# Designs tried in a protein design chat: VHH binders against q9uj72. Part 4

Target 1, 324 residues: q9uj72
Amino acid sequence: MFCGDYVQGTIFPAPNFNPIMDAQMLGGALQGFDCDKDMLINILTQRCNAQRMMIAEAYQSMYGRDLIGDMREQLSDHFKDVMAGLMYPPPLYDAHELWHAMKGVGTDENCLIEILASRTNGEIFQMREAYCLQYSNNLQEDIYSETSGHFRDTLMNLVQGTREEGYTDPAMAAQDAMVLWEACQQKTGEHKTMLQMILCNKSYQQLRLVFQEFQNISGQDMVDAINECYDGYFQELLVAIVLCVRDKPAYFAYRLYSAIHDFGFHNKTVIRILIARSEIDLLTIRKRYKERYGKSLFHDIRNFASGHYKKALLAICAGDAEDY

## First folded at step 13 (VHH)

Design N1
Fold by ESMFold2 at other seeds, look of step 14:
Structure N1 (fold): chain B 324 residues (1-324), chain A 124 residues (1-124)
Amino acid sequence: as target 1 above (324 residues)
Amino acid sequence: EVQLVESGGGVVQPGRSLRLSCAASGFTFDDHAMHWVRQAPGKGLEWIGNIYRSGRTFYNPSLSSLVTISRDDSTNTLYLQMNSLRAEDTAIYYCAKGRSKSTYDFHYAYPDYWGKGTLVTVSS
């Protein structure tokens, strides 16, 4: 396993893929009274998203029916959320999660933070397009109306999808580190604005230099400084940005651990992360989880989830052999 | 060594019924899901249905009124009953076994081994 920017998911394109036969078997699983939940898991968690899209197309062609719709009719509770969620193209899944974070009872700020702090420029552009097409709403306008203050300003910067890419500038990193340190000391509105502008707009490579220089100037870790200086969702968002810059898989491991242990088992957060990261870095997230928390992610899911819901989550997680 | 041997094929008149058998050996038959699949001339594979250890059955919605799958665990035999046969049902019929005996494998019920098939020809 390579620690730098190299990451690995748990779900790969299946060999010997036959979308027509898969669609037929799903049709059998969903027809009538007795749903074959095991076959849904056997197929859908064992195909990559592109292959799942081909299965959905074959299902529509053969039966004139919407596979996601049929699953929502036959399934219930969190198992439904996992199976339906697997069928979303990634940009649409991000858009779906953001819509429901803002449309539902209250606003789920942790969902907004988790998605917007972690996604690349390309992912943000694609989710904005998906949001507009699916909901006939502008994502940026909805974020603006549902949030306020520097928290809003920071989310609005992230959702632009315009983080700098390319080379680093050590002299500018030293200057940026001094700005960040002053912002932690003075805490004016303008200092907060400069701080979030640096964190939202500088490249990951540049920010790693900035964080090194911040440590040099202040003698303090950047996350610790933010935690001491700020509060509320603004503070949580700034920390999320720093953690994603440093080690994005470790950020998601932290989010999963919190979701599993802090409020019984926060199903939506666990489902969202497992699905969204399954083809990107979920294997790496598993390794960070075990390294930091002592138990594997697989072990914790097995202990806290139940039924076919548990089986589906465990299938996406794909074991823990590599974690030990 | 896993072996699946289909039998009972042949020429049959339209409108008739036919029962196919699959003799299984080399694995613990009564622990595995079992499948029937067919391939008509010049066409791709078509999944007919499956049956679990418990006797639960699931069928391709296009075929569900025409077929019945059963198993006899005492003789390690899988059966396919087909009714009201038409020329469209002319195909090679394959028996297949599920990958493993339980949920240890997240792909456990999906077919992973196929018999050699038995030809059914429906002609008048």
Scores: ipSAE 0.703, ipTM 0.913, lowest interface PAE 1.5, mean pLDDT 91
Fold by ESMFold2, fold request of step 15:
Structure N1 (fold): chain B 324 residues (1-324), chain A 124 residues (1-124)
Amino acid sequence: as target 1 above (324 residues)
Amino acid sequence: EVQLVESGGGVVQPGRSLRLSCAASGFTFDDHAMHWVRQAPGKGLEWIGNIYRSGRTFYNPSLSSLVTISRDDSTNTLYLQMNSLRAEDTAIYYCAKGRSKSTYDFHYAYPDYWGKGTLVTVSS
């Protein structure tokens, strides 16, 4: 995808898969006062999402019970968030995370940025459908009411899911780069609108040409220019878009590193990224992480988390031989 | 070298109790979670329950009131006590071992080796 490189996750379909036996073992793990948390990890982190859906169906068929509901009853804290999160289909997981980012007082803007800056048109369409079905609410309306300013305008453009695809125009790339450069110089509301419209609407392929032309015109890297010219969540969102266009796995590695090492104990960010990327590019994210930060993601998670929460995160992340 | 040998099967009348044994060798028995699984005629595998090295037990909710799993680490033996047997309990009963002792093996307690099984027939 980015620059044509292949990406790879860490979770694959398990061989010799028996959803009925898995469901029975989960039933035993969740029955009564005790909970077999190790068995939950042994099963659910070692199946792909499609297999987890088959387990949940077998569980419902055999016991008349909702597996996610039973886990929420028995589990607590971040371990609950990991194990329940694994049971969501990907569009519904994105919808779930956005709902809780906006529910109640306050808004988790970093969650909105991470999801909306990184998802494809198809993923955005599916998450909007899942959001409506699950919460009986319109995702676009909720984003509008919970955010403001150019940050809102940018998110509203991304959530339309209408980024151009497959089109490139090198001559237009120079014109678009000039618009971006002027927007960094003048910073009016009109210029901010023009800037985010280019970043949200042009194809990834076109934006890579635009960023190269921006550097030719200005002598400056696009991310550095945005960091110098803007601030707040608008600036962070624009940077996230640029980073996702250039190297999406590296963007997620950066987000994970920040979540692990910054003040504030950003457990939600770590959980969300590991689950959402586990079948897409988490292995590639691990490689970018080690290249950029020196230590493996596995190592840093081991120091970040504890107990069964740690075990679940490490099972999703997996590691190289030297990590064990 | 891993061996699991089930015994104690046979023909038994409905309403009776039966105790199955599983003799283990070729691995360090007290380091592993152990399981009982059964397969009724024409049916797939059904997990009965397990027991950890700590002695904690977990059971298939459908069977939890009818069975008890225990282990004797001094004789490397796993037991299954079954009570109030019914015709539907007719099956081949298998002993199985958990994969490893390491909790950082993310499959460590999941069964990875089965015995040959012992046939239990519940018939009048």
Scores: ipSAE 0.712, ipTM 0.914, lowest interface PAE 1.3, mean pLDDT 91
Fold by ESMFold2, look of step 16:
Structure N1 (fold): chain B 324 residues (1-324), chain A 124 residues (1-124)
Amino acid sequence: as target 1 above (324 residues)
Amino acid sequence: EVQLVESGGGVVQPGRSLRLSCAASGFTFDDHAMHWVRQAPGKGLEWIGNIYRSGRTFYNPSLSSLVTISRDDSTNTLYLQMNSLRAEDTAIYYCAKGRSKSTYDFHYAYPDYWGKGTLVTVSS
């Protein structure tokens, strides 16, 4: 597999990989009352996801046990969430996070926004299949039942995974920009529908042209215009879409900064982003984070977390030389 | 230069006990996790267990009833006590050192250097 040099993760395939010996050391780490949490970090944060799958298979083959299950039994709190989360294949991890965002009483709308606004058509297709297989439920139906209004309609468009790809039409960009401007001025239900249809369905390349034309027509930045025109989770979702189109690593840097510095239950957000982006663009996210906020992501995680939880997050994030 | 020299191998009868030693030099022994690993003829490497500076030990679940690992930091020596030996315990036994002393080295306890090994043959 080749992804190009556009973005980079922090976790790569380990050289001299021996899944049998890794599984044996994990077996030792998880046996008895005393857990070797450092060895869990030393192995699991230092292997790519494909290698972790091979370790889990070897562990099951030689001990007849489920590695994720054993970790959940032996570990607790946020450290458990990091270690167990690393063991999910990426589509299943997305499905897992969406399931828990919607199960029980209440809905974690920020989790829905973060995942659905940022994933590609292929990633959405794979997560829908993983969701169905794992939970015996339809992802689209669950989103529909747990959400409402234009927020729901926008999520339902995104979860179809049918955004146009590779299409650009500069002349149409000016027309699309006029539609977006009118939607901000009129704010009717039909205008909100038109706005979300453009943002969800046009290709990233086309939307970048549209946002440039929007600036020309209105004199406003698209995010500022949305913030002035709309509110609630609908507004937050529209902003997330725009930010992902412009600079997806910068969107995740913004999400991490907010999760680390704002009040609330935000450990899940930090864990989710670090794991989900670790092999995709987490290194690029780190660059955007330092550029925008002045301090490294590594530095802020050191102040945010403690104990083995902190060590695990720092191992996934890694740092620049000056962080060490 | 890191050196790990295993000794105490040889031919032993089934059911007997054997203690292997590993003499360490060229690094600060006290600061590192230490491991035992073995390789039976025609087989892959098998991790036996480790021991931290604190004396905490962890063992391959398949071998935990057979073995005990200890260390003497005053003599820079690692030990493997093996009991109730069986023919399948015939192997080359290696001493290995953990990578570094720092728990913020995210590989710190993982083995990064092996000795040449000592042969144990369990034969009637």
Scores: ipSAE 0.727, ipTM 0.922, lowest interface PAE 1.3, mean pLDDT 91
Fold by ESMFold2 at other seeds, fold request of step 15:
Parts: sequence; structure tokens; C-alpha cells
Structure N1 (fold): chain B 324 residues (1-324), chain A 124 residues (1-124)
Amino acid sequence: as target 1 above (324 residues)
Amino acid sequence: EVQLVESGGGVVQPGRSLRLSCAASGFTFDDHAMHWVRQAPGKGLEWIGNIYRSGRTFYNPSLSSLVTISRDDSTNTLYLQMNSLRAEDTAIYYCAKGRSKSTYDFHYAYPDYWGKGTLVTVSS
């Protein structure tokens, strides 16, 4: 990052880690007549992803069985999605979520936006590799075939994973701000193309200067301008890019709040964000959530979910109802 | 303060059965998941199984037909019944406890404290 932002997750490597013991206890939890769902949570949400991989290896070595497969057999619904999701290496989890967002039945544009607008160049490179290895498919080709218009063009630019890094140039920022301002005034296809190219390709630090210049020139906030000028998934993607540039943890806090409080069944969004951000910035996301919405993320999850699904989400979230 | 004291070990002939006990003190026994773990000479720890406050039990799949875990919350005692003992069952047997289950303690059932163990030798 160009500025000195500090972020922190909620899941860390466990001390005194014994993968053999963990695997034996998971075997007891999964292979008998009854399933010990509490033990699954007690172990898997309290290990980092690297440790979970070692547990899965020990489980296979000891019992000749696939831990993820045994969990999918014993578990159901959203609890299954959480527990299985924890077992994916991060690039493969992103690839898995993108593949399911695009396969057969239709396209989950919000999943595409959330992942592609927020990931760094390195994360995008790793997810493209994981996607190819796991599904024998090209991620860029799948995005192209499942999307259209300026929404597609924007996603295709993001998925290249080639955002500029380094220098800021105030004169160029002023020029870019003028282009964005004209795009909000004229709204032509060419202006939309120029706008998305700026947002996808300029460094985060340069874009922060661009957004300052946009405010100076127009008197209007960039997000407000986009919301007034554009609609549909293109508008939602542009807003996501701007929010991620400004304050990525706040973007995820906003997404979680929307998923929890909007009508509909937004469980996939909550699960995806908690898992994907748990070792990166979920603690920081919790801080932004409480600051902006007045209640802790923990509190809202407790009221959103039930049963072992709730327990698993709260274990990943950590904290308590009275704090962040 | 917390104490777990295993007993009932000793030398036993193959084919026999044996019941181990674990006397607990210094905590509210009935609020904790309880475990048995063993360590054969020259080998690592092997989790045998656990028992919850509810009486639900879970066992290492490798041992599930050989052992039974029970608890008596009125006497703060954990038991391990072993049947048809073999030379391979020679080990130090430890009891262990989880933490008290509280609202949203997401690691409560995992072993937190261990006893000193009792030696079982299956010989002759």
C-alpha cells in the first residue's frame, strides 16, 4: 500500500499446535454415528489456514480419508459452507467462489465485484493460477463469457492484476479528475471507458489524489457523483473500486452490514467475507463496522444467524457484543 | 488449584479388561468436556475420546470398538473402560479437561489441562 495503513485479522497461528491430535479429534467428530459440530468449530476456527492444511494432511495420512469430504457428508446448509470454506487455501477460496458465481445457472455479480474490486495484483495472480489448476478453465475467459458491457470491461481490466504502483503525479491527477468529471456530465460510452480505465489502472495513492482533485473541481464526492450518473452493476462496481481505494476495511464493513440487514438470503456474502478476511483485516473491518453502524459486527451476526452456523461465524468474527 | 489424578494403572495380562479413573478437583467438573489420551513408549500422543456434560461421547475411530468413556459428576470422576487388552495398549494414560463452557467461548471443549498420567502395562 502507498500510505502506511495498518490492518489486522482475527485468526492467528495457534500456539502449542498438534496437527495429529487435532486430526484424531476431527476423526471422532466426523466418523462416528453422531457428529461433534462443536469440536469442528473449536478446532478449525481456532487455527490459521496454514495449520488447517496440516490437519487435513494428518487426517488423510491417519485415516485414508478426505477431511473436506467427510465434513460435506456430515454437515448441511450454511454451516457446511463455513466449515468447508475454512479448509481452502486463500487463492483457491477466491477461485472457488468466482467459479460458483459464474457456473451454469447464471452470474452472481456481487461476488465478482466484491472479489475483483478488492484484491491486490498479487492476490489476483494467485487466484488466476488456482482457478486454472482447480477447474482447468481460464478465469478471464469465464468472466468475458458471463458478463457484458462496461461491467465486463471493468472486470476484465481488474482481473489482469496490473494496477500501477508507485509514483503520484499531481498534474496527472488533475487531468484524470477532469476526465472523471466530464464522464459524469456527458455519460457517453467513451467517457465510461475512460473512467473505468482510470479507476482500474491508476495506483491507490494516485487515485486518492484524483479523488481530492475531483472534489476540488466539482464540489462533489466521487461516490455521490457515480451514484447520480450511472446505474446497474457497472455503477456498483465503480463504487466498490472507489471505496476499496479509500478504505478497504470500511468497504467490507459496508458489504457485511448490507448483507446482514437487506432482505433476502445473503448468507454467502457474510460467509465469504468472514473467511476471506479473517487472517487479513477482519479485526479492522470490525472496528469500522462499529464506528459506522453503532453496533458491533458480533452483535449483528448473533441476530442474523442461528445454531452451529452462528457459532462458527461468531468464532471467526471473535470479540463480543459490547465491543468491536 | 486444578488437579486431575489418574489411577487404576498397573500390569495386566492380555485379554483382560481394565477401568481407569480420573479424580478431578479445583474446578466445576460438570461444566467441562473431559478427555482420555494415551502415549505408548516411544510414540506420540494418541487421543482416545471425550465426553461432554450431556453424556455424549466421541472416540478416535481407531479405538472406538475397544473403549468406553463415562463420567460421574456427583463424585467428579472420569472413567475409561478398556476391554480385550493387547500388548499395543501399553501406554501412559492421561485425563484432560476442556474449559468451562461459557457464552461464545469457541475453544471450550479442546483440552486445556492435563493430568500426570497412569501407566498401564499389558504383559505376560
Scores: ipSAE 0.721, ipTM 0.914, lowest interface PAE 1.1, mean pLDDT 90

Design N1
Fold by ESMFold2 at other seeds, look of step 16:
Structure N1 (fold): chain B 324 residues (1-324), chain A 124 residues (1-124)
Amino acid sequence: as target 1 above (324 residues)
Amino acid sequence: EVQLVESGGGVVQPGRSLRLSCAASGFTFDDHAMHWVRQAPGKGLEWIGNIYRSGRTFYNPSLSSLVTISRDDSTNTLYLQMNSLRAEDTAIYYCAKGRSKSTYDFHYAYPDYWGKGTLVTVSS
């Protein structure tokens, strides 16, 4: 089940919603050479995704044009990525981000980790369907070909979308914890395989029992143990799974903080998280962010981004009014 | 309180031009984006266009060749110039205002207050 904390997004269905008028105003904003970027933000960040789909349908019906396509033609850089991203149905947005993480030279392993470690069975099922329909390819096959080793095996487990639900067994939790502890001691390929099978397949509720038993057996926190025992993207993926089981909003707060403050200015990560979590738990993520880092997410975004890109991110974040 | 009063409506022959006015009071007019919207008989609301304090204008693509929006900040008046009127332009024409300051430090120009409208009938 969900953690004991109340979770909430920042974007809700707009009252008095008029998709035809919204589409007309977007048409005006996008026609000609003078784009009304503020109006794009005013409308698209103030509608839920279901309402945005109705706007896109109205736009196509009225003007015979693809709203996402028109925005990609008129907009550039990160602002384009935010505004276009808002128009994707959630499963297709996940599929889109995974496809771009794997195409071309190199692989964006942190994108794969962030999406696959955090999504529910239902979300994974829907993203696999969207990926197949959009790209005419199998998501699992693409992950297999673009990754290797235990990192691949763990991702392949997650992408099945078959995590146990509702199951708990305290005796099995103690047994599972012993397996995890032995895997940290022996570190054989077989132990790594057993470890990732436990983390990927047991229910969240069962894993919380397992983590308590691990502390009892080893005297060490599960994340600390993984960090000491493993390395590379396998280690990062295992940590992401544990963090999502414990407190998924805190995991995303950590990811946002890292993306904003790490060298390189990881715009893709910030955009992806804000869009993907905006209707799910972004308000809760904001609370975890301020609790852990002392400054609000709103404040850090204001210093991270500029121009219309900044305005769009801040509108999605929906800010605490007194943040500095 | 905020007041938006449209005028200039009436009966007009097809092919003619018409200029509508909207007198604004109860707010600082030159801080707000202003809009024209219309509703033809038996139809829903149709956004015509807007104008920002800078004078920038944006129009419904379906109407952009037929209308011109202007504003006079010294008299707190919004204007709609309509040319080559047709029977389908028969409608109640409303002015609307946007908000002067957004919650997120950008101008929130989306309409938030409406006048009662003025009827334009294009016939005979």
Scores: ipSAE 0.638, ipTM 0.888, lowest interface PAE 1.7, mean pLDDT 89
Fold by ESMFold2 at other seeds, look of step 18:
Structure N1 (fold): chain B 324 residues (1-324), chain A 124 residues (1-124)
Amino acid sequence: as target 1 above (324 residues)
Amino acid sequence: EVQLVESGGGVVQPGRSLRLSCAASGFTFDDHAMHWVRQAPGKGLEWIGNIYRSGRTFYNPSLSSLVTISRDDSTNTLYLQMNSLRAEDTAIYYCAKGRSKSTYDFHYAYPDYWGKGTLVTVSS
């Protein structure tokens, strides 16, 4: 965001951390006849990812077993997805979600958009490395193979992880805004290419100037203009890029609200966002959610999800005092 | 004030069995998960197992064939039965209580208070 802006997650390193004892308690929870789901939540949602990796290593050293594998064997449904997902290093979790979004016959375009439109250059570099190591495949080649058209071209630019960093240039911002305005007036392939190249390659700081100039030129909000000019997943991807540039926590709040209310609680989207943002900006996302939609994210999750799945999501989300 | 008092420790010969007790006071025993943990000389803490209010038990896989945990909510007492004791079972044995009964305390079953422990020496 901005130099002075405050962003914060909801999961922090636990004090008095004992990975050996945690691993022993997880062994008890997973290796017997019965599964202690409450203990899984009590430990794994209350450790940061780095601490979870140390627990997994201790578990393997003591028992010769793969903690993620044991959880996948003992758990089912969405609870399994939450608990297993918490055990991925962040770049590998992104890689895992992209792989499964593209694996098989269908493609989950919203997953591709959500990850690739929102990640920084460093995050994209690390997820490409994780993807290659885990799946012995090139992420870019898989995106190319599974997508088409300007949607593909835009994703291919984002996945390069080469967005400009550095000085803003107001004169160039005005020029870029005029190009964006012309692209909204025209629908040629060349204009679509110029539009996505600007949105994918300019720095966030420069793009904020561009969007301000776009408002000056057109009298119209950039998102509204894109919605009027384009359609399909290309349009959704362009909107996601703009929203992430403006206020990335607000973008995720919008995605969570849509996942909860528009589609009857889209579990995969809720799980992915909560896990991926838990140590980055999930607290800030909660603030944007309440500001924009009136009720807390905690309240909406509590009222829609159930069982141990609900407990795990609420533990990751956390709440304000009034939520409890 | 929370109190956990272990008893039944002492010197015992190898191959024998031993039953430890933990008397609890200062909280609603019925509402909390309870744990046994031990520490052998020069070693770190080793989790033995736990028991929930329901009577469900979970054990460290390394110890599960050697120990049994039970609780008597009418007397606020936690028990640890140990069989076929060996010299390596020499340790201070602690009981511990789970943090709370709250369904929205996402630490609720994790131990947050330990007793002073009772020494078990397996010798001679």
Scores: ipSAE 0.675, ipTM 0.904, lowest interface PAE 1.6, mean pLDDT 91
Fold by ESMFold2 at other seeds, fold request of step 15:
Structure N1 (fold): chain B 324 residues (1-324), chain A 124 residues (1-124)
Amino acid sequence: as target 1 above (324 residues)
Amino acid sequence: EVQLVESGGGVVQPGRSLRLSCAASGFTFDDHAMHWVRQAPGKGLEWIGNIYRSGRTFYNPSLSSLVTISRDDSTNTLYLQMNSLRAEDTAIYYCAKGRSKSTYDFHYAYPDYWGKGTLVTVSS
């Protein structure tokens, strides 16, 4: 019972942790003529983020050097992105990914959706703080300027980080479900506004009741209804919210499968999810992936990635015994 | 059973050189990365460097100009050559091995077993 509510990552605090010796081995790996990429993987993927911060501090103290900077100098391509990404505190990693999703020509809307639809109030607050400190910019203002329409309005609501918590009201759930059903029928700007306000502001627990009542009223699954009623990034964002409310690990499994199989291997998405979820629910994501798609996430990464990049991803993902 | 036995320690004068040996048994030596680590009196462990089966070596940047690591796979022996010894090089010197490079490729470089060490004292 409650199996869907218990989640597990793949990266844990290492026992017998010695940050000074780890930093020395990283110094050997990075500061000579040759780079010991296997040592980088063997250390950094086998420490939790808090331990990695202690290693970076020890490295700076001993050598007067920035560990991330040394890695950027020695490493290239997606392997660099994985190894550098592991060194970010979680709120700063989210901020970093959002910044790069919006900086330059165009916007990576799928990155905005993935992060903002899935993060808790606390995570959003910390990510906004990290964004301001790192980039001297306001995250909300940047989202506003880079997006438009109901997609923008929905992201702006999510980024406030003010979703209701702990509230359930079955009578209100039926009423909310009727509002959602009407919004799918009428599709006016005001109906879209009411729909996203319900999805962004009601607690997860309340929304699960709402989705059940929606099924009762309409005979349709909520995701199917949204797909029929709306399109574009607004539709994709609404679906992401519903999926995260229902089963967040399954949402990420879906995102990973899509990133691996849709029009090539989308490295940025795979890297982001593996790093961001590694200490939260990546083990649970692996289980959902295998249940839904028949092959393990480990198998698909092994099949589509190569080199030290593959080794790093596989070390973060970890596998079941049969994968090895 | 896995054994790593260090030898060659003793008292040496500052400025001199010393070669330490580590005799390995109980595992397939040439499949493993090998390491040297030291511990000065009252100090924590200090990683000196490693060597892979290919002969590639990596060194603690603080020590790289003073030490050379080599291995002889025919005699299952790891070596540490130390030059221009200083008083601060006084320590117990340990040999260590990594795991076998097998299905768990990402673990093989990091040390997982240690010898009992050999004492080097640098004094006049």
Scores: ipSAE 0.696, ipTM 0.901, lowest interface PAE 1.3, mean pLDDT 90
Fold by ESMFold2, fold request of step 15:
Structure N1 (fold): chain B 324 residues (1-324), chain A 124 residues (1-124)
Amino acid sequence: as target 1 above (324 residues)
Amino acid sequence: EVQLVESGGGVVQPGRSLRLSCAASGFTFDDHAMHWVRQAPGKGLEWIGNIYRSGRTFYNPSLSSLVTISRDDSTNTLYLQMNSLRAEDTAIYYCAKGRSKSTYDFHYAYPDYWGKGTLVTVSS
């Protein structure tokens, strides 16, 4: 349907799918003295989420056991996070990641940004429902209590899931661009509010016109202007919105590159993106990554991770022929 | 090309033990995980267990105390030992090979070729 905007994942429905046999092999992998981690990867990274749900149902029916629970008992560390994460329905996975981002002594603002800046209206609606059902909490109330200032106001607008769709108005785009340019020059609270309302509420198609008009009147790229005008998590959120509007797969490629090349703390970012995008646009993300950074995502994961964790990530990422 | 030939089936009394063999040819047996699968009359396929090149074994939890899988790489032969047989163990028993040796084949241990099977009937 969208010319030049086709995206593709790396995980598809497996042909010749047998959920009963898959469940039996997972039973062997998880319920004996030893754990067959390779078989977990051989099966679960090679099925789409809908098929994984059918496997979990077959496992419960045959053995009276919770597949996710058995995996959590047998697995540890980042490998557990990957394999358990694959078993979440997509809206629940987003809800799970947001809940953990806000739980505890601090807040993982980058997780909030990454999810809320990138999800569609439908995805946000389903995520809010999943959050309420799973945690008996209201997602918007939790965001409100855990964040502050214009960062909060922007997240609260995004989480409404009410971005305009399916229209463009070139005259309004020029007007909106003037408002954005004025906001970058004056930086008052009122200007920040107007700026984030435009970025959160206008359709992607309209915002692309707005960004073109902004370049015309200011002589600056929108991202460069935001970086000069603002700081902190508000600035990072505004940049994430712009990048997602322009080229969402490139935004995720940038996030992956940053997460892989930083030490220690960024495993969660790599896991979250690979799982959440595996059936949506991870193949396209992989292409943007290679175009922008010169090396394949597969190559960098191979150097980043080890053991069964590495094998699972590589299975989700897949590679070009030269990677093998 | 690839051949898996099961043998050792037949009629056996309840409570007895039986050992099935699978002769493999047409591929490098030593490099592949191997599986046993069965199909009872009117039922779907049931995975029994597997064995890796290393000798590590994994079993369907419902059968784990009743069966033992072994392999002899010098003779390219896979074995299934079954104990305390019951009427519900009546089935066609198949051996199967895992797809490949390479760990970058993310299906490498998953079965991709089956033999013709050997019938085991457990009755008085």
Scores: ipSAE 0.727, ipTM 0.918, lowest interface PAE 1.1, mean pLDDT 91

